# VH-VL binders against Glutathione S-transferase TCHQD (TCHQD): the designs that were tried, part 2

Target 1, 266 residues: Glutathione S-transferase TCHQD (TCHQD), of Arabidopsis thaliana (Mouse-ear cress) (o80662)
Amino acid sequence: MQLYHHPYSIDSQRVRLALEEKGIDYTSYHVNPITGKHMDPSFFRMNPNAKLPVFRNGSHIILDTIEIIEYLERIAEVSSGIEDATFNREVVEWMRKIREWESKLFTLAHIPDNRRLYVSKFLRMVVIARMAESPDLASAYHRKLREAYDTEDKLKDPGALRRSKDHLLRLLDEVETKLEGTTYLAGNEFSMADVMLIPVLARLSLLDLEEEYISSRKNLAEYWALVRRRPSYKKVIGRYFNGWRKYATLVKTWMFVRVRSLLRKY

## First folded at step 4 (VH-VL)

Design p23 (from a3 with heavy chain G56S S108R; framework fv_daratumumab)
Fold by ESMFold2-Fast, scan of step 4:
Structure p23 (fold): chain C 266 residues (1-266), chain A 125 residues (1-125), chain B 107 residues (1-107)
Amino acid sequence: as target 1 above (266 residues)
Amino acid sequence: EVQLLESGGGLVQPGGSLRLSCAVSGFTFDSYAMSWVRQAPGKGLEWVSAISYSGSSTYYADSVKGRFTISRDNSKNTLYLQMNSLRAEDTAVYFCAKEGDYYYGSGRYYEFDYWGQGTLVTVSS
Amino acid sequence: EIVLTQSPATLSLSPGERATLSCRASQSVSSYLAWYQQKPGQAPRLLIYDASNRATGIPARFSGSGSGTDFTLTISSLEPEDFAVYYCQQRSDWPLTFGQGTKVEIK
């Protein structure tokens, strides 16, 4: 089993948390989207959406986060003979509800415009270079280039950010209400619903928004403290984003982008 | 408003091939799983194939496995069914069907809240 | 595969009467069962999802009940537009399956 992922990717964190919670071994391949590695032809041929993660087991390739998690649940159930968790209504409803909040626009809106635009320009140049290198993929790369400009347009729309923030507030209010009566999102036992939510909370923490979104909600704050104690969290998120290490990684990534841009090597 | 419009049906000889299309509008296509459901003249409904919202997972009825291929183009809001090695028993109206909204989910999302009008496929010599 | 058996095959009633339609699964489908209405020459229309929940726009006279292997669709008082064929469908396991249908016709 192989996973193409990156520690910064929310969906990558979701799949990795599921793998760790289920005790499933896999081969790890890092694909850094900030440096444009997700646009490399070998990866792009597996996933023309250029999104992370990509899960592979032999010839079987699964690109959707929830579908990967469902597959992992099936594999774990066959191995251990447990109940089919894929048919649990509440877990799947939470997974879909949480997935519907798109983190990309919200995350980009909290990055300084000068840094974001510089990286955006670099990534567009990477797409153009890959298009020249692989003419058979030119149509798909052109679509990704158009999507990049569409994202910039959405970032200029203050209404889009307001709608994204309102969506997140409604989601977290619903979570807060559920956690009044339960330890975890779909009951008193940890489930794949929690796997979907934990990376959202980690992203808020990474953006220094804990006080506004998490600490202001009593039950969510207690939940966040509880889930951070899980071994899966420490391995997938905690160890990578602990203290100064996150800043060292960001500086290294920015220097890579700047050097490649200066040398016109995309 | 939600609309699903099938096309590509017609008369074909046994052993032939046809490609069905379903053009959709009025919802975020790349967020919903889709299915093909067929109905032979005067008979009941038979599920044929399903595809996840991203296109990475596909499912088939045993009667069509190895002959039919479901696919989607999320950039064009279009669902496809490639039908090869057609048999007389494949004669049916083929409906495109959309899975329900996420509030209707229960572990598997495949209850169908919107359907196309159907396209007739006739396999006959 | 999970086989869904609907009964009766045909139900002959007059407007204003109560219709009760049954669907039995060959193995438990929990509550993962939907009901559809189909009129001649038309696409099916979702009536009930998850055994007992009315779909958007469906009149209150339609209700669903049951769990496990035994399910019922009830129409409390038939209207002229309710004379149609009704199908149950399970989504508990692959492949997805439909019942053979119950035709509700005018007596």
Scores: ipSAE 0.000, ipTM 0.411, lowest interface PAE 15.1, mean pLDDT 83

Design p24 (from a3 with heavy chain S106R G107D; framework fv_daratumumab)
Fold by ESMFold2-Fast, scan of step 4:
Structure p24 (fold): chain C 266 residues (1-266), chain A 125 residues (1-125), chain B 107 residues (1-107)
Amino acid sequence: as target 1 above (266 residues)
Amino acid sequence: EVQLLESGGGLVQPGGSLRLSCAVSGFTFDSYAMSWVRQAPGKGLEWVSAISYSGGSTYYADSVKGRFTISRDNSKNTLYLQMNSLRAEDTAVYFCAKEGDYYYGRDSYYEFDYWGQGTLVTVSS
Amino acid sequence: EIVLTQSPATLSLSPGERATLSCRASQSVSSYLAWYQQKPGQAPRLLIYDASNRATGIPARFSGSGSGTDFTLTISSLEPEDFAVYYCQQRSDWPLTFGQGTKVEIK
């Protein structure tokens, strides 16, 4: 099994947490979307949405995060003699509800405009260069250029950010209510619902928003402390968000973008 | 300091068996995939087999599939290669190799940042 | 399996000269290509991973470039210790494969 991912991708973290919790081994392929590696023609042909993660098992390619997790659930259940976990409605309902909140706009809104615009321009230049190198993919790359401009327009719309924040608040309020009676989202046992939520909380922590969104909710705060102690969290998220490694990764990525932009190497 | 030390090589007759060992130190063994790579005298590198960090997944080159078995003992920080039904073309120096660390972190990456010194296996009558 | 073809087989140069080594894949390996240096009687040493990233401790004179099927390793100014055999390796698909090697020798 192969996984194309990046440590800072929320959906990549979800799949990796599922793999770690289930003890499933896989071959790792890092694809850094900030440096434009997801736009390389060979990767782009496999995944024209250019989103992470991408899961492969032989010739079978799965691009949707929940579908990947459901596939892993089936593999683990068949192996252990369990066949009915795919019908746990509460777990699936939480997973889909959590996925409905899209982190991209919220995340980008908390990055300084000058840094974000510089990276955005670099990525557009990468797409233009790939379009010239692979004319057979020009239509798909042109779609990516339009999406980049649409994202910039949404970032200028105060109403879009407000709606994203309101959606997150409603989601976290529902989580807080559920955690009043249970240890985990779908009961007293860890499930794939928790796998979907943990990267959201990690993103809030990364953006220095833990006090506003997590610490203000008693049960969510206790839950966050609990899940951070899991070995899967330490390997998938904690490894990359602690100490100098977090800053070193950001510095190297920004230097790569700046140097390549100055040299006009896209 | 990272160290990988192979042992178990030697002279064996065609059809015979050998078990190679690779003792490691200086890194968290149970967090890294490992491979065996061989090199026939005067020839290039040939990947032989790989094992995931937990031992749950194993991979083999077609030339050794069904004859060689890779395994690991994470409690002893040791990698193994059981070689059965040996052929003259299996004659080579066998290297133990550790998967790489990327700048962003660590998972199952199959480029090799550290290698052992190698152990010679000679299959000859 | 993905076949990696290295060229030239042998490159005869003097210290101070620039060396350019090629590696071509039979199908796209994206950027999942590494370069190794091997000196006589020694284990290989990782130089470049993911096509263009220098491994820890590798001098700046070594650089990698390319993507897809065509890759290049460049040594900007050969030092005496750089005369060795160089191998490319792909990790894009199983089985893992190495090129046949390029020998960089003193003229």
Scores: ipSAE 0.000, ipTM 0.425, lowest interface PAE 16.4, mean pLDDT 83

Design q1 (from a3 with heavy chain Y104W; framework fv_daratumumab)
Fold by ESMFold2-Fast, scan of step 4:
Structure q1 (fold): chain C 266 residues (1-266), chain A 125 residues (1-125), chain B 107 residues (1-107)
Amino acid sequence: as target 1 above (266 residues)
Amino acid sequence: EVQLLESGGGLVQPGGSLRLSCAVSGFTFDSYAMSWVRQAPGKGLEWVSAISYSGGSTYYADSVKGRFTISRDNSKNTLYLQMNSLRAEDTAVYFCAKEGDYYWGSGSYYEFDYWGQGTLVTVSS
Amino acid sequence: EIVLTQSPATLSLSPGERATLSCRASQSVSSYLAWYQQKPGQAPRLLIYDASNRATGIPARFSGSGSGTDFTLTISSLEPEDFAVYYCQQRSDWPLTFGQGTKVEIK
């Protein structure tokens, strides 16, 4: 089993939390999207959407986060001798609702324009360079270039951030209500619903928005404190996001982009 | 195709009770908040009550608080409004309304993209 | 509660003319304002959500603008089917409230 991922990818964190909670071993491959590694031809041929994570088991490649988690659930069931795959309806409903909140636009909107535009330009140059190096992939790279421009256009919409914030507030209000009666999202036992939510809270913490979104909700704040103590959290997210470590990763990534851009090596 | 169909309206005496129902199809009912909006004959729209997609939160206009109860049965794709202690000023067409779909992850929270045909409630002797 | 005041109460125009409808809020509603069209005997129809976004299937002649307390619905060139009553609605705070309506009628 192989997982292509990055510690800062929300969907990567979801799959990694699921793997850790289920005790499933896998081979880890780091692909940093800020440095353009997800656009390298070898990775791009495997996943032309250039999104993380990518899960592989032999010839079987799964690109969708919820489909990966469902696959892992079935593997765990088969290993435990369960013949019929049954699902918990409430867990599936929470996973779907949480997945509907799109983190990309919200995250980019909270990055200063000058830094975001600099990285955006760097990534477009990487795409152009890869297109020249691999003409067989030119059409797919053209699509990624168009998507980069579309993202910038969406960020120019003054209402886009407000709409994303409204969706998040509604989601977190519903989470707060559920947590008044239960320890975890789908009841008193940890589930894949929690796996979907934890990276959202980690992203808010990374963006220094914990006070606005988490601390303002009593049950959510207690939940966040509780889930941060899980061994899976510490291994998947905690070791990359705690204090000095998050700054070290950001500095290394920024320096790489800066040096490559200045040297015009894409 | 999205469809909202109200029922349960009719003539009732002041102080009486009625229960309205709204049967829905064409969308995932348990994923959307719902509201009741009324319109008195020849008058404008007045929001009456709202319920979150799970039923965990309910909201009421001051004019109906304590008398009306909104509820939903997600297993039956049905929204309800229990109206008690009815007054002449409650006479109106009652519309069932669905909150809008999300766009770029936030949508039209409690802005109503689909409405039922309405059911008339007349409170008189 | 937030009070929405629409003006004018009635707007008499001919097909092809431009219609400009105003909605003012008693306190800021940011961009959390929608516009609806209602024809006699029919349920309301969503035209504009979050102040400036056209709902699915709404013709390009309809546009919304404004933020805070002052909002405008514009119909660039009236078609016969556009003669109706128009309502604004805020979702910034509970209770949800509608304006009293503007009737756009044939001159």
Scores: ipSAE 0.000, ipTM 0.401, lowest interface PAE 15.7, mean pLDDT 82

Design q2 (from a3 with heavy chain S108T Y109F; framework fv_daratumumab)
Fold by ESMFold2-Fast, scan of step 4:
Structure q2 (fold): chain C 266 residues (1-266), chain A 125 residues (1-125), chain B 107 residues (1-107)
Amino acid sequence: as target 1 above (266 residues)
Amino acid sequence: EVQLLESGGGLVQPGGSLRLSCAVSGFTFDSYAMSWVRQAPGKGLEWVSAISYSGGSTYYADSVKGRFTISRDNSKNTLYLQMNSLRAEDTAVYFCAKEGDYYYGSGTFYEFDYWGQGTLVTVSS
Amino acid sequence: EIVLTQSPATLSLSPGERATLSCRASQSVSSYLAWYQQKPGQAPRLLIYDASNRATGIPARFSGSGSGTDFTLTISSLEPEDFAVYYCQQRSDWPLTFGQGTKVEIK
């Protein structure tokens, strides 16, 4: 089994948490979207939407995060001798509800404009260079270029950010209410619903928004403290975001983008 | 300090069997995939076999598939390679190699950051 | 099986000169390629992982570049300790494979 992913991708974190919780071995393929590696033709042919993660088992490729997690659940259940097991309805409902909140606009709105615009320009140049190298994929790359400009337009729309924030607030309020009666999101046992939520909370922590969104909710704050102690969290999120290593990786990535942009090497 | 120490090499006749061991220290063995890589005298490197951190997945080069078995004992911090039906072409220094430890967190990376010093296997009559 | 072809087989250079080593894959390996240095009687040493990332403790004079099928290892200014055999290795698909090696020797 192979997983193409990036530590800062929320959907990548979801799949990686599922893999660690289930004890499933896989080969890791790091794809850095800030440096444009997700636009490389070989990766792009596997996933024309250029999104992470991509899961592969032999010739079988799965691109949707929830579909990957469902596949992993079936593998784990078959290995345990549970041939007719299915997801609990409440777990599936939470997974879908959490997935409906898109983190991209919210995340980008909290990055300084000068750095965001510099990276955005670099990525557009990477797309243009790949179009020249692979004419058979030019139409799909053109679509990705158009999406980049659409994202910049949405960032200029104050209503779009407000709606994203309101959606997140409603989601977290609903989570807070559920956690009044249960240890985890779908009951007293850890489930794939928690796998979907944990990266959202990690993203809020990464953006220094923990006090505003998490600590202000008593049950959610206790839940966050609990899930951070899981070994899967440490391996998937905690290890990468701990101490100076977090800053070293960001500095290295920024230097790469800056040097390549100055040299016109895309 | 990370250390990998191979043992079990020696002289063996064609068709014979030999078991290699690699004792490790200085890292959490059950968190890393391991490989065996060999090098014939005066020749280049050839990957032989790999095993995932749990032992649940094993991989083999076509030249050794069906003859060699890779295994590990996480309680003893030891990697093994059972070599059966040995051929003259299997003569090589066998290196134990650890998968890389990078800032990615989980999963296996079969690019090798630490190697043992190797153990010589000579297959001759 | 992915075949890695290294060129040239031998580079004869003097200390202070730039060394450029090539590795070509029979099919795309994306960026999942490593470079190793091996001195006589010693185990290989990881220099570069995933095409362009220097391993811990590796001097800045070593750099890796490339993607897809064409990869380059560059040593900007050779030091006496850099004369060795260099191998590339791909992890894009099973089985894992190494190139045949490039020997960098003193002129």
Scores: ipSAE 0.382, ipTM 0.764, lowest interface PAE 4.4, mean pLDDT 87

Design q3 (from a3 with light chain S31D R91Y; framework fv_daratumumab)
Fold by ESMFold2-Fast, scan of step 4:
Parts: sequence; C-alpha cells; structure tokens
Structure q3 (fold): chain C 266 residues (1-266), chain A 125 residues (1-125), chain B 107 residues (1-107)
Amino acid sequence: as target 1 above (266 residues)
Amino acid sequence: EVQLLESGGGLVQPGGSLRLSCAVSGFTFDSYAMSWVRQAPGKGLEWVSAISYSGGSTYYADSVKGRFTISRDNSKNTLYLQMNSLRAEDTAVYFCAKEGDYYYGSGSYYEFDYWGQGTLVTVSS
Amino acid sequence: EIVLTQSPATLSLSPGERATLSCRASQSVSDYLAWYQQKPGQAPRLLIYDASNRATGIPARFSGSGSGTDFTLTISSLEPEDFAVYYCQQYSDWPLTFGQGTKVEIK
C-alpha cells in the first residue's frame, strides 16, 4: 500500500489517521504542494486534479478521501474477520457533512498576502515549466493555471471568506450539540467521523484560531483535548503542531521556494 | 450557457402526488447545492427545499416538511421534488435554482445565481 | 424564522428618477442578503449578493447597501426595463426567506 501525502494536507491527515487507527502499514511518499511537487508529470498523470492524498494498492488507485477510508475499512474487515461495528450510517453521514466544508479558501485567507502571492507566482512558474517539459499534458496544465487565477479572484471577493467561515461555524455548532450527549462525534466509540473532524480542528489550531472556534465551545474544547491524546494524533499531526515547532516546516518550505525562485529552478 | 429546465407540473387533486424534475446543463452539477422556490399566483417568492451538492444534507420549509422530498441524481444532472399529500395552498409555479459560484456544497448560505423558467402546479378539485 | 419586510409595497416613478427600496430583517442577517428582479411571466434575476456586491452583468445603476437588519437597493436612474418587482432574500439561517416584494411601476 502506498500513500502520496503531505503532513499539512487536511485530507492527507484524515487518511493517515484512519491508517494508524486501523493498524494498517503503508509506504509513505511526501508530495509538497507549496513547492509544486504535486505538478510533477509523474504525479500529475496519476492524479490530474493534483490533489492530495493519492492512495495506491497494486493497480488500484483511489483519489477521494472518503472512498480511501471506506476501502481501508473493508480491508481491515477482511483481514481480521470482524465487522467494524462503529462504521455505520451515522458515521458516513458525518464524514460527508464534514467533507462539504472546503478548507482551501479559508486557509489561504489567513496567510499574509505578500507571502501567499509570492508562492502563487512560484507555483504558476512551476506549471509553465512542466508544460514545456511535457507538451502532451499542456491542456491539463493550462486548466491548473486557470484554477490558480480563479482562486485569486475568489480571495478578492469580500463575501467568499465570510460564507466559508459561516459554513464552518454552522458545522462546529452542530458538532457541539452532538457532543453534549456523546464522547465522540458518532457515539461513545471513536469512529471515522472523528478522523474527518480532527484535522479541521488541527488546522484551526495551526492558524491560531483555537480561541475563536474551539475554546468558545465547551464540549468541542473537551473533545479536542481528548482526541489530541490519541497515539494516532501524536504520530500524524502532533509531531508537527507543538509550540515553536509548528512553524518549522512552513519556514523551511518558504526558504526552499525563495532559493528555487532566485535560481530560476522550477 | 447555463440552463435549468423544470418539468412534471400539472393539475392534481387535493391529497394527490406529483414529482417535479429539473434538468441542468452548462455547469458541473455535482459541485453545487440546489433549491426549489415556489410562487403562488399573484404572490411573492417562497423557499421550499434545498439539497447539498452530494445529496447528503436536505432542508425544508416548515409548510412542506413530511410531505415533500428533495433528491438529486448527479449521474443524470437532474434535481427532483417529490410532492405528496398536496393541498390547495401548494398551488404555485415551482422554480429550481442554483447556488452561487463561491462555495462548493455548503447549502447553508446561498444566493441563487441561475433559475429555471418554472413549472406550474395546480391543486384543485 | 427570519422575517423580511420590504417597503414600500409599490413605488410609482417615471424613467430617469431614482428608486430607493428598503428591506428590514426581524433579526441580524449580517450581510447575507441578496436582491432579485422579477418581470411578469419570468424567473427572478440576481442583482445583488452579500448586501452590496453587484452580480455579473448587472448595470452600475443598481447598488445595494446596509448590514445587520436594515438594507437598501438603489436604482440611480430608472430605465424602462427596470419597472418590475424586486425581492430581498436572506441566506444567513434556515429556513431561507424572501421579502414580500416591492413593485416599481411607471407613473
């Protein structure tokens, strides 16, 4: 089993938490989207949408986060001979509801404009360089360039961030209500619904928004403290998100982008 | 060109049922929430129901809860409204409407950027 | 539910005049308010979203303002094609609700 991922990708964290919770071993391949590695022709041919994660088992390639988790559930069932009693209709409904909130615009809106624009320009140059290297993929890379400009336009829309923020507030209010009666999102047992939610809370913590979104909700705050103690959390997210260390990867990535841009190497 | 085309309206007796359809083209249907909005003769607009991009979340006005069911078939680019136990006050032109371009699948905070032409439902004995 | 009250019910004006339409919400909708134009026998057309942003293709004479509970749609100089019914709509909370409409008619 192979997983193409990045430690700061929310969907990558979801799949990695599922793998850890189910005790499934896999080969890890890091693909950093800030440096443009997701635009490399070999990766791009495997996933033309250039999104993370990509899961592979032999000839079977799965690109959708929930489909990957469902596949892992079936593998775990077959291997153990025991049906996972916590993977049920309520779990799937929560997973789909949480997936409906798109993190990209929200995250980009919380990055300083000068740094975001610098990285955006670097990534556009990477796409242009890849088009020159692989003319057979030029139309697909052109689509990615259009998407980059469309994202920039959405970031200029005053209403776009507010609607994303309010979608998140609605989701977290619903979570808070459910947690009044249960230990975990789909009941008193940890499930894949929690796997979907945990990276969202980790992203809020990374952006220094914990007080506004998590601490203001009593049951969600207690839940967040609880899930952060899980061994899976510590391995997948915790090692990257503690104190001064939570910015180390971002600083290293920024320096890499600056050096490559200065050298005109894409 | 974005197009929304409603069908399935007509005359029905009180207590009867109708299924409305809205066929769409010109946009990625499975990326947008959809709503049904109705307008009684000579009256204003009334929101009836909404469905998220995946079909995972549905919402209803209190006046239709338990009687109407919104659904979608993303493989056929079609939105549906199953209307049961119809009443005289359900008489209206029913419009299907697409959420605006800025948020994928939220279903909670949507203006409607494109509308169908509407289909008339008349509930009368 | 959030109730939207539009005033006046009817505006009788001549081409070239300024039209000012009001929409008041029973509770705060922040700026999650849209304005629509509807002509007889036609579907509504989106004019303004997020209280003040003009939709694509909408002429500059249309402008929206306000936040919270008090909103205004202004047409700076009425053209013949602007005589129609106008609706406000909130999308701040479920259920989604519309105002009762303001008819802008020629004198």
Scores: ipSAE 0.000, ipTM 0.392, lowest interface PAE 15.8, mean pLDDT 82

Design q6 (from a3 with heavy chain Y109W; framework fv_daratumumab)
Fold by ESMFold2-Fast, scan of step 4:
Structure q6 (fold): chain C 266 residues (1-266), chain A 125 residues (1-125), chain B 107 residues (1-107)
Amino acid sequence: as target 1 above (266 residues)
Amino acid sequence: EVQLLESGGGLVQPGGSLRLSCAVSGFTFDSYAMSWVRQAPGKGLEWVSAISYSGGSTYYADSVKGRFTISRDNSKNTLYLQMNSLRAEDTAVYFCAKEGDYYYGSGSWYEFDYWGQGTLVTVSS
Amino acid sequence: EIVLTQSPATLSLSPGERATLSCRASQSVSSYLAWYQQKPGQAPRLLIYDASNRATGIPARFSGSGSGTDFTLTISSLEPEDFAVYYCQQRSDWPLTFGQGTKVEIK
């Protein structure tokens, strides 16, 4: 099994948490989207949407995060001798509900404009360079450039950001209500629903928004403290985002982009 | 040995409903996307609908959107197509088809490495 | 939707001859094109995927080429069992679409 991922990717964190919780070994391939490696032709041919993660088992490649997790759930259940391997309906409903909130626009809106624009320009230059290297993929790369312009337009729309924030607030309110009666999202046992939510909370923490979104909700705050103690969290997210490591990782990535841009190496 | 066996075809009146089934064996059904492809008598192939391996994503041709529903039961290794509000233009042999062992994602799939024998649906008054 | 146009509609040849079949897309499909063979009363059979890769068990006489909007299926030397209808299919965008078919018939 192979996984193409990055520590900053929410969906990568989801799949990696699932793999750790299930004790499934895999070959790790690091793809840094901030440096444009997700636009490399070999990766881009696997996933023209240029999204992380990409899961591969033999010749079969799975690109959808929930479908990867469902696949892992089934193979883990089959290997343990369980017949009619199926997800709990409540788990699946939570997973889909959490996935409906798109983190990209929200995340970009909370990055200082000068750094966001610098990275955006760098990534556009990378796409242009890759188009020259692989003319057979030109149409797909043009689509990615068009999507980049659409993202910039949405960032200029106060209504789009407001709708994203409102969606997140509604989601977290529903989570808060559920956690009044249960330890985890789908009951008193940890499930793949929690795997979907944990990276959202980690992203809020990374953006210094914990007080506004998490600490203001008693049950969610207790849940966040609980899930951060899991060994899977420490390995997948905590290693990169706990305390001083949070700032060190961001500074390292920023310096890499700045050096590459200065050298005009895309 | 990979086998796909369709059933449920027959004669129906315009406006009627019919449910097709495709029983599958010889591969890990819950790991592959599936499609329905139809062929009108003496005509070419037309893709109708696709469903992801988990059932979490479904896709439809514009001609059937809102009338047909694709679904699957991974515990029974069976693919379904519920056809409502049938029209004379829906008359065709309906094949179920398996996604190949290759790329799988929203912008870049599906080719079909195995097909069922087909089941004939005739919509006439 | 992406329209696939196959030419010629019918190709009349004898065993041992080369067959060249064309498929043109209304917009670029990159390399995301497959070829199928269908004999009367049978289900289609996958020949070529991703423009140029032979499917498992397909004889070496079948080859595919092309990218973007222009694709070709070549049968280097026709065998009696190769007389059939051939379809191209794109998977670049939804909905998935097939060409109208090229019938290769014995002369």
Scores: ipSAE 0.000, ipTM 0.393, lowest interface PAE 16.0, mean pLDDT 82

Design q7 (from a3 with heavy chain S31E, light chain S92Y; framework fv_daratumumab)
Fold by ESMFold2-Fast, scan of step 4:
Structure q7 (fold): chain C 266 residues (1-266), chain A 125 residues (1-125), chain B 107 residues (1-107)
Amino acid sequence: as target 1 above (266 residues)
Amino acid sequence: EVQLLESGGGLVQPGGSLRLSCAVSGFTFDEYAMSWVRQAPGKGLEWVSAISYSGGSTYYADSVKGRFTISRDNSKNTLYLQMNSLRAEDTAVYFCAKEGDYYYGSGSYYEFDYWGQGTLVTVSS
Amino acid sequence: EIVLTQSPATLSLSPGERATLSCRASQSVSSYLAWYQQKPGQAPRLLIYDASNRATGIPARFSGSGSGTDFTLTISSLEPEDFAVYYCQQRYDWPLTFGQGTKVEIK
C-alpha cells in the first residue's frame, strides 16, 4: 500500500489517522505542494487534479479522501471475517458534512500577503515550466494555471472569506450541540467521523485560532483535549504541530522555495 | 404553532433610542439563527442584523453598524434589537425573522421561513 | 454588497396566466437565493429557498430556477391570491440583500 501525502495537508492527515487507528502499514511518499512537487509529471499523470493524498494498492488508485477511508474500512472488516463494510448512517453523514467545508481559502487568507504572493508566483512558474516540458499534459496544466488565478480572485473577494468562516462556524456549532450528549461525533465510540474533524481542529490550532473557534465552545474544547491524547494523533499530527516542530517544516519549505526561485529553477 | 411577536416600536425623536423585542414560541429557539429586517413606508425589504443560534456571531448592515446591537436571551425565548442614535431614515416597520429548519437536514442558512407581524418605528420630531 | 435587480418592476396579468419574474445579481450568488411573497399590510412569506426548492406548504404552481447571476420565479397559472409583491434575497455573502421587488397586479 502506498500513500502520497504531506504532513500539513488536512486530507492527508485524515487518511493517515485512519491508517494509524486501524494499524495498517503503508509506504510513505512525501509530496510538498508548496514546493510544486504535486505538479511533477509523474505525480500529475497519476492525479490530474494534483490534490493530496493519493492512495495506491497494486492496481487500485484512489483519489478521494472518503473513498480511501471506506476502502480501508472494507479491508479491515474483511480481515476480521466480515464480508461487507458497514458504516453507520450517522458516521457517513458527519464525514460528508465535514468534507463540505473547504480549508484552502480559509488557510490562505491567514497567511501574510507577501509570503503568499511569493509562493503563488513560484507555483505558477512551476506550472508553466511543466507545461513546456510535457506537451501531452499541457491542457491539464493550463486548467491548473486557471485555477491558481481563480484562487487569487477569491482571496481578493472579502465575501468569499466571510462565507468560509460562516460555514465553519455553523459546522462547529453543530458539533458542539452533538457533543453535549456524546463523547465522540457519532456516539460514545471513536469513528471515522472523528478522523475527518480532528485535522480541522488541528488546522485552527496551527493558525493560532484555538481561542476563537475551540475554547469558546465548552464541549468542543473538552473533545479537542481528549482526541489530542490519542496515539494516532501524536504520530500523525502532534509530531508536526507541538512546540518548535509546529514551525520547523514551514521554515525549511520557505527556504527551499526562496533558493529555487532565486536560481530560477522551476 | 410557530409565533414571532415584536414589541417596543413607537415614535422617537432623532438621536433617541429604542429597544425592540421579539418573543417566540412553537420551536426550539436556541437551535435557530434570527434576523431583523425592516421596511420603510412604501419601500422594499432591507436586512438589518442577524445573530447565530448561540449568540456567538452577530452581523450588521453598514447603515446600522455602531448604532444598533442585536442580542438574544435563549432562556427567555426572546430576540432584541437595541437602536441608538436614531435617524429619520430608520423609520420603518421592523420584522423579526427565523431561519428555516428544512435546509441541509441538520441546519439552515439565513433564508427566513417565519416572520413576526412587524412593529412600526417612527423617527420624527 | 451584492445588488439584486428585479424585473419588471410591475407585471400586469389576468388570473390563469403564467407569470415569470427575474432577479439578477451584481455578482454570482451560486444557488443561494430565496423568493418571498408579500401582501399589503402583511409580513413576507417564504416561497422558494436555495433557488429551486419549494418551501413547506407552497403550491406546486410556484417554481424557481437559475444559478449564478440570473434567477427566475415562475407561477404557472395565477390564482387570485397570487397578486402580491415578490422579493428575491441572497444569502451568499454579508450583508444579506433583497431585490427591490416586483409587483404582480391584476390587468
Scores: ipSAE 0.000, ipTM 0.410, lowest interface PAE 15.7, mean pLDDT 82

